# VH-VL binders against Cytochrome c oxidase assembly factor 8 (COA8), part 17

Target 1, 167 residues: Cytochrome c oxidase assembly factor 8 (COA8), of Homo sapiens (Human) (q96il0)
Amino acid sequence: APERGAERRDTAPSGVSRFCPPRKSCHDWIGPPDKYSNLRPVHFYIPENESPLEQKLRKLRQETQEWNQQFWANQNLTFSKEKEEFIHSRLKTKGLGLRTESGQKATLNAEEMADFYKEFLSKNFQKHMYYNRDWYKRNFAITFFMGKVALERIWNKLKQKQKKRSN

## First folded at step 1 (VH-VL)

Design e17 (framework fv_ebrasodebart)
Fold by OpenDDE, second read of step 6:
Structure e17 (fold): chain C 167 residues (1-167), chain A 121 residues (1-121), chain B 108 residues (1-108)
Amino acid sequence: as target 1 above (167 residues)
Amino acid sequence: QIQLVQSGAEVKKPGASVKVSCKASGYTFTDYGISWVRQAPGQGLEWMGWISAYEGNTNYAQKLQGRVTMTTDTSTSTAYMELRSLRSDDTAVYYCARGPLYSYGWYFDLWGQGTLVTVSS
Amino acid sequence: QAVLTQPPSVSVSPGQTASITCSGDKLGDKYAYWYQQKPGQSPVLVMYQDSERPSGIPERFSASNSGNTATLTISGTQAMDEADYYCQAYDSSTEYVVFGGGTKLTVL
């Protein structure tokens, strides 16, 4: 009987996709969209000879990903809650049940929902502005470190070529 | 089976603390919140507070502020309620109950079996 | 804090209709929820969002909300319906849950 390898259920922290790439992966893997954030998580490959600079880049990418996952998970949660609250409140105020006479889920009209979206966007505008600012800062830092890693790799290749010519 | 299973009965002295556990099974723990409700012998239901299993946010009844702490462990799908500085009037059956995460308001569609906490000298 | 008021007891004969009321300030602007609790058992949700019935709850259970009063109605009351019934509401401003004092339903 093949020993069903105990899938180490990596207890992904709350809200992280439980997507596990193959153990022998030599590249980054993109998981399915996370249930809460709807963002696809990336599992970063760790080279055997990872340089300190490469490690720093990887960590920065991981941290940025986690930050994005948390932000959108919370934002989606808030949106869903407020949307439902809005719908229920409006139906209640109108004296309408949650179901139509035909037994269908009662819905608000497009105009009423447009008001909700406008209000929601207005309320969260500043939050989104800060998010965008921080997103740019983080991505700029990542890009900067990507450049450094690229230079390091070039330098290492040049050193190796020199050593081969001297032997 | 979808269920909440609570820890066993506790007997405590006045001034002590009690920590009750509530293990969830049969559903995604982080898709719901957990509330704690207590019932003194022969009395009605008293809401103590709620916790979001996803966000970790809590809200406690004003009467219990400073004495109650609710926590969750998502790895074990377990909710905990700690009540400190126990008094005789804290003698009650304590229930954990599941509430919706995405809903207008809280309601309780699933209940634990209850945990009797007796505070006696 | 919002207070929900229920009658302490209601008696009904088998086959008759039982009505349990729950009154509270601004309850008309909130959804009411109802729970059944039998002796020595955990509460069971019997009605949610004023008039919605969970799966597994008999059709003889219904609920309504008019003004600041929610009403649980049990048509064709059976002996098995003898229990304590609690109304509950949620205050979105405080995020508090409030229970009524409970009503003991006796089937005579």
Scores: ipSAE 0.011, ipTM 0.604, lowest interface PAE 9.9, mean pLDDT 86
Fold by ESMFold2-Fast, scan of step 1:
Structure e17 (fold): chain C 167 residues (1-167), chain A 121 residues (1-121), chain B 108 residues (1-108)
Amino acid sequence: as target 1 above (167 residues)
Amino acid sequence: QIQLVQSGAEVKKPGASVKVSCKASGYTFTDYGISWVRQAPGQGLEWMGWISAYEGNTNYAQKLQGRVTMTTDTSTSTAYMELRSLRSDDTAVYYCARGPLYSYGWYFDLWGQGTLVTVSS
Amino acid sequence: QAVLTQPPSVSVSPGQTASITCSGDKLGDKYAYWYQQKPGQSPVLVMYQDSERPSGIPERFSASNSGNTATLTISGTQAMDEADYYCQAYDSSTEYVVFGGGTKLTVL
């Protein structure tokens, strides 16, 4: 039987490259867009004295990023695959080859592609609706924890000032 | 070792209440939500509800509304599910399962061993 | 009520491909998940978000979800794959997590 852990693994398509930010960065670093998701990944700076609350916020942001990356990678791959299958099917129905006489990839005009786009959007309507709901919930949670971290930092600064003044 | 460990089997009379515990270990308890799923003998899986281990907010299956209460104790990394006004059709194995914190238990990547609750007169 | 329909049983010989379907209105517009449950054991997540495989699940497991039907496919089926399989989705109209009725896979 396979080992079972609670850990979610990033199942992004094979060949997705990962960027490598400078090791001594003191700030969050934004990389180039991912090949499949077309989203820029963020590598989070981890302070030496990260609080448990700061760690929770960072992990929530990392999990949200992984969720977002996987969603868009899958959607973009599905779109590309179904688009190619649609074009291939329509060209075959017309008795046309997949390449033009000049060797270029054969394409359908805008009117022909409109049917595909309408079908794809309709088919994926609920997935996008659930994505949007999750996206708002995740951003609300992140904003809430960002507020808690900000309050913790203010509290810690006030404690330091109080300690210095009470000497 | 990442695991969820549930309390032992219980036998209850109709009209009684049962409270099942689920102790988490090997991960940060407050980074996840806990769902409860039951399975009557020889039957399928039925979702009961979800609780955030961080904030304690809950979402219960409408069918069980008014009879179920879910709580957590972050100091002991333990989730609880209490079911009241027990009926014979509540006889089932009750599972706790870990899900994403803000996805209301849409999927479950870690499961407890299950707790058999038998309701009989 | 579960709005997802699965066949009650599927039988295959070792090495054959098993196919387990899960049908629901516009299921392809939702994410589908699959669980394996062996007798006396807890369910185990085997596929998530339609076609993604958790760490530790063999490559012989694959899945798809389109239109009204999600399908779990097990290629080169082994005796250890004998279990009950449940599909799962989220139903936004009821705000419930819903499970299919389950399929007993027998490997003989």
Scores: ipSAE 0.000, ipTM 0.464, lowest interface PAE 20.3, mean pLDDT 81

Design e18 (framework fv_ebrasodebart)
Fold by ESMFold2-Fast, scan of step 1:
Structure e18 (fold): chain C 167 residues (1-167), chain A 122 residues (1-122), chain B 108 residues (1-108)
Amino acid sequence: as target 1 above (167 residues)
Amino acid sequence: QIQLVQSGAEVKKPGASVKVSCKASGYTFTDYGISWVRQAPGQGLEWMGWISAYEGNTNYAQKLQGRVTMTTDTSTSTAYMELRSLRSDDTAVYYCAREIYGYSTPYYFDYWGQGTLVTVSS
Amino acid sequence: QAVLTQPPSVSVSPGQTASITCSGDKLGDKYAYWYQQKPGQSPVLVMYQDSERPSGIPERFSASNSGNTATLTISGTQAMDEADYYCQAYDSSTEYVVFGGGTKLTVL
């Protein structure tokens, strides 16, 4: 019934993509780049027989993706916001309007923009170092749990072989 | 200057609906999302939901699902939040906020409207 | 479901360091954000992405986020810093923005 579908989580959360992942897919689906992060989202396939450990791994991967998307969306917006503020401030200081006589957006020369880029990179250097550290930490955790899932699957296969021999 | 200007205070009876507006200026409206956050008298902040100004996609807090609708009008750079079937516990100051847009829902808010007091009297 | 716990109130003397905590399961693996709200006013973003300070926020404001606890630190606290402070994070499991209950900072 339709109400059973309504009980399920949306597979394409609002604001992520204009497209929904195919519901019939038996594999992970990769979407178009997000407008703000410019990263492609992954919709993870959930198998019928997902173990608690497999669920933990999947949720860890989903949460890592969300963290990564959030970092780059925020970084890109911060860059764009500060760049616009810098340009508007400098144009105001020079007594210039925000638009040219032709209606085009007014811009600064490369020498003036170099000041902004130097400041932005310097200010965000530590944040990018922490991002890289956390990125490696998260991927180590994912790899570790992937190993645990692999061992669980091997153990279950061995248990099944023992049961077949006893039966 | 970036500014979010909300509609004025409203007094409603239980069971009525209220629609609050939020007019944005000073930035490209479609480049950011708008979130709605409410605050009951003497209480903390409660997130209600988010809308994309360029895609029109929404995400609502589970507690409000089915009672809230968020919309935008790009031609006037205005966001709207309609809350239906009002109860006394919906009495709150309602804020719109410019959202730094992430993968699914709003992550944080850099500019806030002045707030709209909605009083639901029994 | 993530729940962010803040102390209801914190009191400090002028010039002393105020510390406001925000606790949640594995909060250090998420980004934390902080808002200041003075009576009758809208919230103001004071810290974003754990430890970043927006333009216009004094250097005496700093923050950290590790393990289960995020902390907002205000050095040389002034009377003007008296306000309610809210932490915020995103819970990917529920897809909700979550706020802490708020901390009333009193400067006496």
Scores: ipSAE 0.000, ipTM 0.465, lowest interface PAE 12.7, mean pLDDT 80

Design e19 (framework fv_ebrasodebart)
Fold by ESMFold2-Fast, scan of step 1:
Structure e19 (fold): chain C 167 residues (1-167), chain A 121 residues (1-121), chain B 108 residues (1-108)
Amino acid sequence: as target 1 above (167 residues)
Amino acid sequence: QIQLVQSGAEVKKPGASVKVSCKASGYTFTDYGISWVRQAPGQGLEWMGWISAYEGNTNYAQKLQGRVTMTTDTSTSTAYMELRSLRSDDTAVYYCARQWEYSGYLPFDYWGQGTLVTVSS
Amino acid sequence: QAVLTQPPSVSVSPGQTASITCSGDKLGDKYAYWYQQKPGQSPVLVMYQDSERPSGIPERFSASNSGNTATLTISGTQAMDEADYYCQAYDSSTEYVVFGGGTKLTVL
């Protein structure tokens, strides 16, 4: 859907965050939790003289954030929908309506919900294992590039010191 | 008996709006949502959107966002679908169908008889 | 995710088994639903949540869903089964209901 009248826009390549950091910020800023993923989006600060390595690191961090938010948004949505489906099935079997006299959604007791939770966890076990593996791979890559950026910055400081001496 | 009864056929000019009604009976209206599905002549089924009969929350197909509005009237157990800025390719039979909350996870278990909307110049 | 593909037509002789497929990326990870539509009539739910049959639908109707393909199977096909069949799934990433293109079943 197109963006509709939002007061704040995410200017980062991530495109999913709907907030901006305060003016004159020189830091990464953390927004409120996303409605679906329940994760806080980060708006990344872009230095005026960003190196190619710094850009690669920032893009990797932004892509990882998007991947992480999308995974948890989908997982939480799937959980909620399958939970409602399970509750509906059980209430229908008992001949009960979906709403209580107060208009709230009818619910099942903890004993009845235990079967749903066990089945959901079992069904999604492999998906969560693959997520964890990919999460570790992404964090390894980020750490690797962070190291490269740190070395680049150290080297550049040394180069600048030498140039000042020669002048 | 559970049934959904829709309003009669409509003929509209391009640019006009159409509002189709769907009256439910035989069940507690607010326990379910209503989905709208259309079918162009000789073509397949196309989902348009869903509305909760209790909360009034809607979820519209992206292709139709900005042109479609779904509403309900709990006092008459009736759902409505209004489509604006009609084009010739909006010519179709429009169906309402009963569905549980959370569109797509549970089936369309009861369908209206359909309403033919013809858009011609 | 986005698209469900069905063969446009399937032909069987009376008493033979008809098989109608519905293909989509990782469709087996989602619930599949099947609807029957006869000319001039509204669609009728014939199978839900992959393999469940509604009350009133004959036991000759069965279905499965695994991998990338959901299949509707009609055993001992009868002339009255001649209709268009549509598969349907839910795409949780877009929150869209998605229908297949439909399959015309001819019984001759």
Scores: ipSAE 0.000, ipTM 0.449, lowest interface PAE 17.1, mean pLDDT 80

Design e20 (framework fv_ebrasodebart)
Fold by ESMFold2-Fast, scan of step 1:
Structure e20 (fold): chain C 167 residues (1-167), chain A 122 residues (1-122), chain B 108 residues (1-108)
Amino acid sequence: as target 1 above (167 residues)
Amino acid sequence: QIQLVQSGAEVKKPGASVKVSCKASGYTFTDYGISWVRQAPGQGLEWMGWISAYEGNTNYAQKLQGRVTMTTDTSTSTAYMELRSLRSDDTAVYYCARYGTLFDYSYQFDYWGQGTLVTVSS
Amino acid sequence: QAVLTQPPSVSVSPGQTASITCSGDKLGDKYAYWYQQKPGQSPVLVMYQDSERPSGIPERFSASNSGNTATLTISGTQAMDEADYYCQAYDSSTEYVVFGGGTKLTVL
């Protein structure tokens, strides 16, 4: 029976860092958020007799997903590192230790952390702007190839119709 | 007419630094990036890293991390590659090459400079 | 990480088909690119994105990429095709470029 629209299912077991869809799936699968990037990976269905154009589209989509995962993993690591350095610097300026009297990590209040967030956003503004430009460029390329694949499929359907196969 | 023109040959002592330039013409410099690839005498191609001309973002080969710096000067459409703490095994022809495109996402190196021979000898 | 293996040399007679392979783990899941380099010259892009041919490259150049092996095919090989050929792949997870070791094509 034909599928009624795109379905997406999370087939990964709870707590599994590796995403793996069922072997006989006929549609794309979406996994749990990655530990480092906090993005949900997509496993693309590979049809039998995939055309060269369909393969190009799939590779471009896979490559874009990997690029996106890597960008956010790096961004999150940079944020965590710089946040820790900022907290240590501010605590030293106040003459406080890195640990509270209870032995827990010393923290700054929301007002003090607002300074860090403003600094981080300002410092990374250009990087995020170029991420957005690259994201648009990649989406434009994906849309372009999706259009080419759609035209190929229409052409193939017309060729099948011309052969007038019964049922 | 798209062209990449590199600076002339260099002879350096071990421990010195070298800076190679690559001047682009015939296209909008900021629409593409520049990759650097080297080739030791009689050996194959070795990727060193690349730089985006519009972002200034760099990505260096792990082997060269800490010794290489890539920069661009948009006003002169020129890319630069500086390699520090030179060793005899850094003797090679150094190439710049264009990569990337605005409309067709790709990692091919479609135009190459003529190459710059850097000789490191005592 | 990724290593691309090419045969060091391939020999063919003029007019015959030359086949140059490039092998790497799951290379068929990545795009492969091919470069031609003649002695004393810069490399020239001859094939990109597995099977696309740049403007100005003869129709007799073709390529494929599946499984673990990418292949550059030169039909009706001419003396002018004698050169070193390099394959290249890109790993988007590391953002690293990898070249194969190169294959010397001799046309005898």
Scores: ipSAE 0.000, ipTM 0.559, lowest interface PAE 11.9, mean pLDDT 81

Design e21 (framework fv_ebrasodebart)
Fold by ESMFold2-Fast, scan of step 1:
Parts: sequence; C-alpha cells; structure tokens
Structure e21 (fold): chain C 167 residues (1-167), chain A 121 residues (1-121), chain B 108 residues (1-108)
Amino acid sequence: as target 1 above (167 residues)
Amino acid sequence: QIQLVQSGAEVKKPGASVKVSCKASGYTFTDYGISWVRQAPGQGLEWMGWISAYEGNTNYAQKLQGRVTMTTDTSTSTAYMELRSLRSDDTAVYYCAKGLFYESTGYYDYWGQGTLVTVSS
Amino acid sequence: QAVLTQPPSVSVSPGQTASITCSGDKLGDKYAYWYQQKPGQSPVLVMYQDSERPSGIPERFSASNSGNTATLTISGTQAMDEADYYCQAYDSSTEYVVFGGGTKLTVL
C-alpha cells in the first residue's frame, strides 16, 4: 500500500530510491515497483546468527526474485519493441509517416492493434507456460527449504528447553 | 539414462566456419536449455552462450557476439553451435551441457564428450 | 564482467583435507557451483547451490559460500580425487555464466 507508514520519503545525493525500511526492522520489506518489470522487490532481513540453511533459503528467495524480475523486464521490452516494429511496418506499408503533424507518434486503428495483440499472445503462449512451470518448480524448492528451516528451529528450541530443565 | 553426444573433431583454416552438433537423449529435450562451453588446450572453461530447446531464445557471451549462432532441431533433439571467422585462438574442445530454462540458478548436470576444433594455417 | 579467482594448484597427502577457494566480489550473494575435470574427460558436477551434493558424489565432498569466498572441501582425500576443479557462478542481472580459472588438485 502507498500509504504504508514504513515508507520514508527522503532524497539521497546519488538520486537513489526514496523508500527506506525502518532501521531496526526484524522483518522483510517491500520496495517500490521496478521501472522495467513493474514488480516490487523484497528486501530480505538477515537474522542475527543466521544458520547456513537459513542463508541458503534467503539466497534462493533472492535469486528467484531476480529471475522473476528479469523475465518480466525482458517480456515488457520485447512487447514494446515488437509493438513499435509492427506499427512502423504497417505505417510504411500504407505510405504514412512515423509522426503526426503535432509531433506525436502515428498510431494504428483498434482493429490492427487487436491483430498485433492476438499474434503476440499466441506467439508467447508457450513461453508463458514454461515460465509458469519454472515458477512452480522454484516455489516448490522455496517451500521445501522453508520446511527444513522450520524443522531446524523446532530442534533448536527443544535443545534449549532440555538445557533449562537440566540447569 | 541422460546422454549428450557430440559430432567428431574438425580441423579448419583461419577465416572458416565450424558447426558442432549435440544430440540429447534420455529426457524431454524441450524442458531444458543447452549451454556451450569451450576449453583451449591447457586452459580453463569459457562459457559461450545458452539456447532454449523449446523457444530457440539465445544468450551469447559478449566477446563472441556476431560470430556465434546457436540453434536446435526439436525433431531430432539436437543442438547446434556455429562459430564463424575462426582464429587460431578458437582452437579448443567445445562442450555442450544441459542447463536450466533460464539459468538464473543454472548448473550443468550433464555434459557432452567434447568436440576438438583445431584452427591452423 | 565478474571475475572468479582460484589458486592454480593445491597439494595434499592421501587422507588429508583439501580446501579449494573461489573468490569474487559479493560471491556469497550468488550461488556457487563446482565441477571436477579429469584429463581427457568432460567436467562433472560435484556441488551445486553452494553446498548441495548431487546423487553419486561421495559425502567427503562439501562446500560453503559466504562474503567474497566460496570453498570446496574434500575430507579424507583419495588418489581418485586428483583432478582440476572449477567454480562457477551465475549473474542473473547480466544472464552470464562465469567460471573460475581452475585449481589443479594433486594427491601425493
């Protein structure tokens, strides 16, 4: 949410993002949408005394996020490029210029744009199916490691309880 | 069992082109990507690029951009790597390797036997 | 872009522990992978995702990855472990695969 109180508005000298999570947060935080993928990045909290298994889970989640962002950034760029190529090709075929009298980019009618969208969706249907398959595999792996981390934490709690009883 | 079988050794002159094949078996060819990795005599491994066995999308190492082309033939479960404008420093063993569709966690669990390409005048 | 640095050689006696390092800027933020290559043979994956061992790889192989350094550790090293070892990382931002320069492990 835009009104989230955890979001801070400030301006860094380097012109970096104005979103800043609370300094003493012990939770993951969500940043603003990426310009190219339109996805919100998650800033992962690193626990004090992070175990090797916890580190592996965090890295898997970070890497999956990067993969997901790259996929959508590439998809959006491909869509924009092919859309512009389609429009350019059609305008050239009609003998029309690339810009209107007002300096705006010339556009095609809704019927011709519908043809582009149908072609694009059909052409990319299988790419999206493979993306969904890989997304499922990655989430399965994350769930598996989350289970291992949970089991490790339960075991550690049991160990501590026994120590308290003995002392 | 999973296996990648490559074409035989080749000797080429500088400026020529070479095309190496890699035939996959034992798995669904279109479920994984194929990477090409080369190794000059006595040297380390150098990644050349990757191709999707399904979509045909490619990603090439920057230093080889414009000289390399990777393709697949789904009907024969075969991947191809063509390297053009050969130089003496292209002399290497060329490997194909089975990787992931997007390779962001990519590791190569199976490798072809390698194809020696010798470029000499 | 990214460069992975390995020592050119490591020597151990049979039964000793061998440690092979792989260094790169913020390598611990990426997954590291390890391959074994014997003369005249193709590389074989021995460790993936920092510390996971493939089926068929002996338990004496282990690995870690933190900060700028990934380490492959072979406990109770045997003559059959003599080989070249390569680390690998993947940069998701560039979609490039990078290999280390390789380390020759000698068991004598």
Scores: ipSAE 0.000, ipTM 0.496, lowest interface PAE 15.0, mean pLDDT 80

Design e22 (framework fv_ebrasodebart)
Fold by ESMFold2-Fast, scan of step 1:
Structure e22 (fold): chain C 167 residues (1-167), chain A 123 residues (1-123), chain B 108 residues (1-108)
Amino acid sequence: as target 1 above (167 residues)
Amino acid sequence: QIQLVQSGAEVKKPGASVKVSCKASGYTFTDYGISWVRQAPGQGLEWMGWISAYEGNTNYAQKLQGRVTMTTDTSTSTAYMELRSLRSDDTAVYYCARHSYDYVWGSTPFDYWGQGTLVTVSS
Amino acid sequence: QAVLTQPPSVSVSPGQTASITCSGDKLGDKYAYWYQQKPGQSPVLVMYQDSERPSGIPERFSASNSGNTATLTISGTQAMDEADYYCQAYDSSTEYVVFGGGTKLTVL
């Protein structure tokens, strides 16, 4: 029963992960791909005696995951919408229907689709460049904090050995 | 009216090469990739590799690396699979199937298959 | 490379429910696909993305995928369902396709 209250807190109304991993996992858990971003979410394990530095690292990794998923979900939605609009516009210009005889969506030839892809990449070049820049900045920060956590763990082991010896 | 039509049966000697074709129709060829899957007599399905009809990028099964080459000809909407240094255990029905991976939308199912090409390797 | 394990054969009486399993490490984290193959014919897609049914496939076909096991279920099995069934998964990180060993369904 007390466990149920903690579970409710873990599922805060907004900004929660789409998937619900096993609560008692002792390691990070990787979920199925998100339908919109196609990225696998990671549920981060919280140690019993998490230090402030370990918490900072975990939150940075979680925030990076959320940022990454939001970026790709929005990018995929934008791509799909603009691709559909482009195809509809070109088919209308050609006087063609939107569906084939089998009921599937009508498509354009490779040359016409290449024009769309080139235009999409060109107008999104700066957006992707900023994404890559921020991705590297985030990973640099994560690596830095991982190093700090590693040093803290080494120091704690040394302190524990000294205390065990004196006690 | 989506169809994948493969070339006819082949009989080859050990050490020879075989090149199987797969002609697509009824859809925009470059919107999808083609996977090749083989089936030895009385055995299961074995994935050989995949090629993008748009970019020409390939991904081959590890056990066939160095022996297989996949290509496409956009002007004829045809995919090709060449297998070299044939052995008796390469005797199989070879299938092409429409399949691709798009980083935006993920993997598509193998929704349409060719009729199969029997390749017999015997001395 | 990862393997998908299926039972070699499953037998059911007409009108009974057939269940065909496909097991693989963390298979539930990937999409599973199912193909039907009759003697002398090409495989036919019968289920995709774990539980979706293509147009033209009877409603008696259903599927699920969770944990390590994907299951294809055929309710009210008919003689025409007698065939080999293959599961398939795709690992987007390696871009490798893996097929199960296949299950021969016999309707006695």
Scores: ipSAE 0.000, ipTM 0.457, lowest interface PAE 17.1, mean pLDDT 79
Fold by OpenDDE, second read of step 2:
Structure e22 (fold): chain C 167 residues (1-167), chain A 123 residues (1-123), chain B 108 residues (1-108)
Amino acid sequence: as target 1 above (167 residues)
Amino acid sequence: QIQLVQSGAEVKKPGASVKVSCKASGYTFTDYGISWVRQAPGQGLEWMGWISAYEGNTNYAQKLQGRVTMTTDTSTSTAYMELRSLRSDDTAVYYCARHSYDYVWGSTPFDYWGQGTLVTVSS
Amino acid sequence: QAVLTQPPSVSVSPGQTASITCSGDKLGDKYAYWYQQKPGQSPVLVMYQDSERPSGIPERFSASNSGNTATLTISGTQAMDEADYYCQAYDSSTEYVVFGGGTKLTVL
């Protein structure tokens, strides 16, 4: 009995963007859109003298980005799969082939697809609500830490100016 | 492949100490934390504490404060859990588990687990 | 300390839907994670972030939150789904991880 090769379901690889910024970069880099999430990854710059607060901010941004990438990669995969299944099921119920006479993939009309979108949105409504909630909470936290880092930088600059005036 | 491999089973007397190891492989050890979870025979999961492999900070369950010490060796990618003053009720399977820390939500789920280490405390 | 309460056991017939609840005062604002444990095995993460599944977890597994109750749902329950299920949450006030008491799912 031929060992049915377990189709490695292409689990959306944890989208470590293969984009490597130049090693000598002193700023954040934005990569091309990820093939699974369609989100542009950001490569965060790590300063040599990164403060603990700056490190926390960077980690929070990285974690949030990874969370967001994973969410949308999975969502897009699920959407694509369910869409294809919907199309196939509808075509089958209509007695239509999966391909047109011209060899193109058979498609459903806009009205039939509207039913799919409505059903998909309804089914994923709670998931999207949680995503939105979490998105806002994460961004609020990031903004808060950005403010703290900004204040720290100002304070450090003021201390340096005072030390220069005292010498 | 990501793996957590724990040390073998231990038999200890009451009042003794046990040190369980958890060797991590397949990932950057310092990017994650390790939690320890125990399970007494026929009982549920009990969280013991966690350690950050990067920061070295720890948090222990209140019930185990003063008796448990968690450490990491980054050179060997190994986490250790020492439990002192062992009692009969410490008889359990001890698990290490990998997690991350999210600054907004706290600990992420335990995505990888060790195979468990049976510690038997008997007179 | 936050406490998560699970029913001690749930029974379901093959092909039916199993629902396992996890109740806690602070679950309204937090994710409950779910683990499956079979006898003599380590726990396996089956659900995270309320509705996300790790790789290799069947689509019949789903999770939802309503108020202070998280629910793990297994549609079309199979004999292989017989296991202990644990919910887990993080308590930000104590920085503790909390497990539920566990639920034994029996497939009759």
Scores: ipSAE 0.016, ipTM 0.561, lowest interface PAE 7.6, mean pLDDT 85

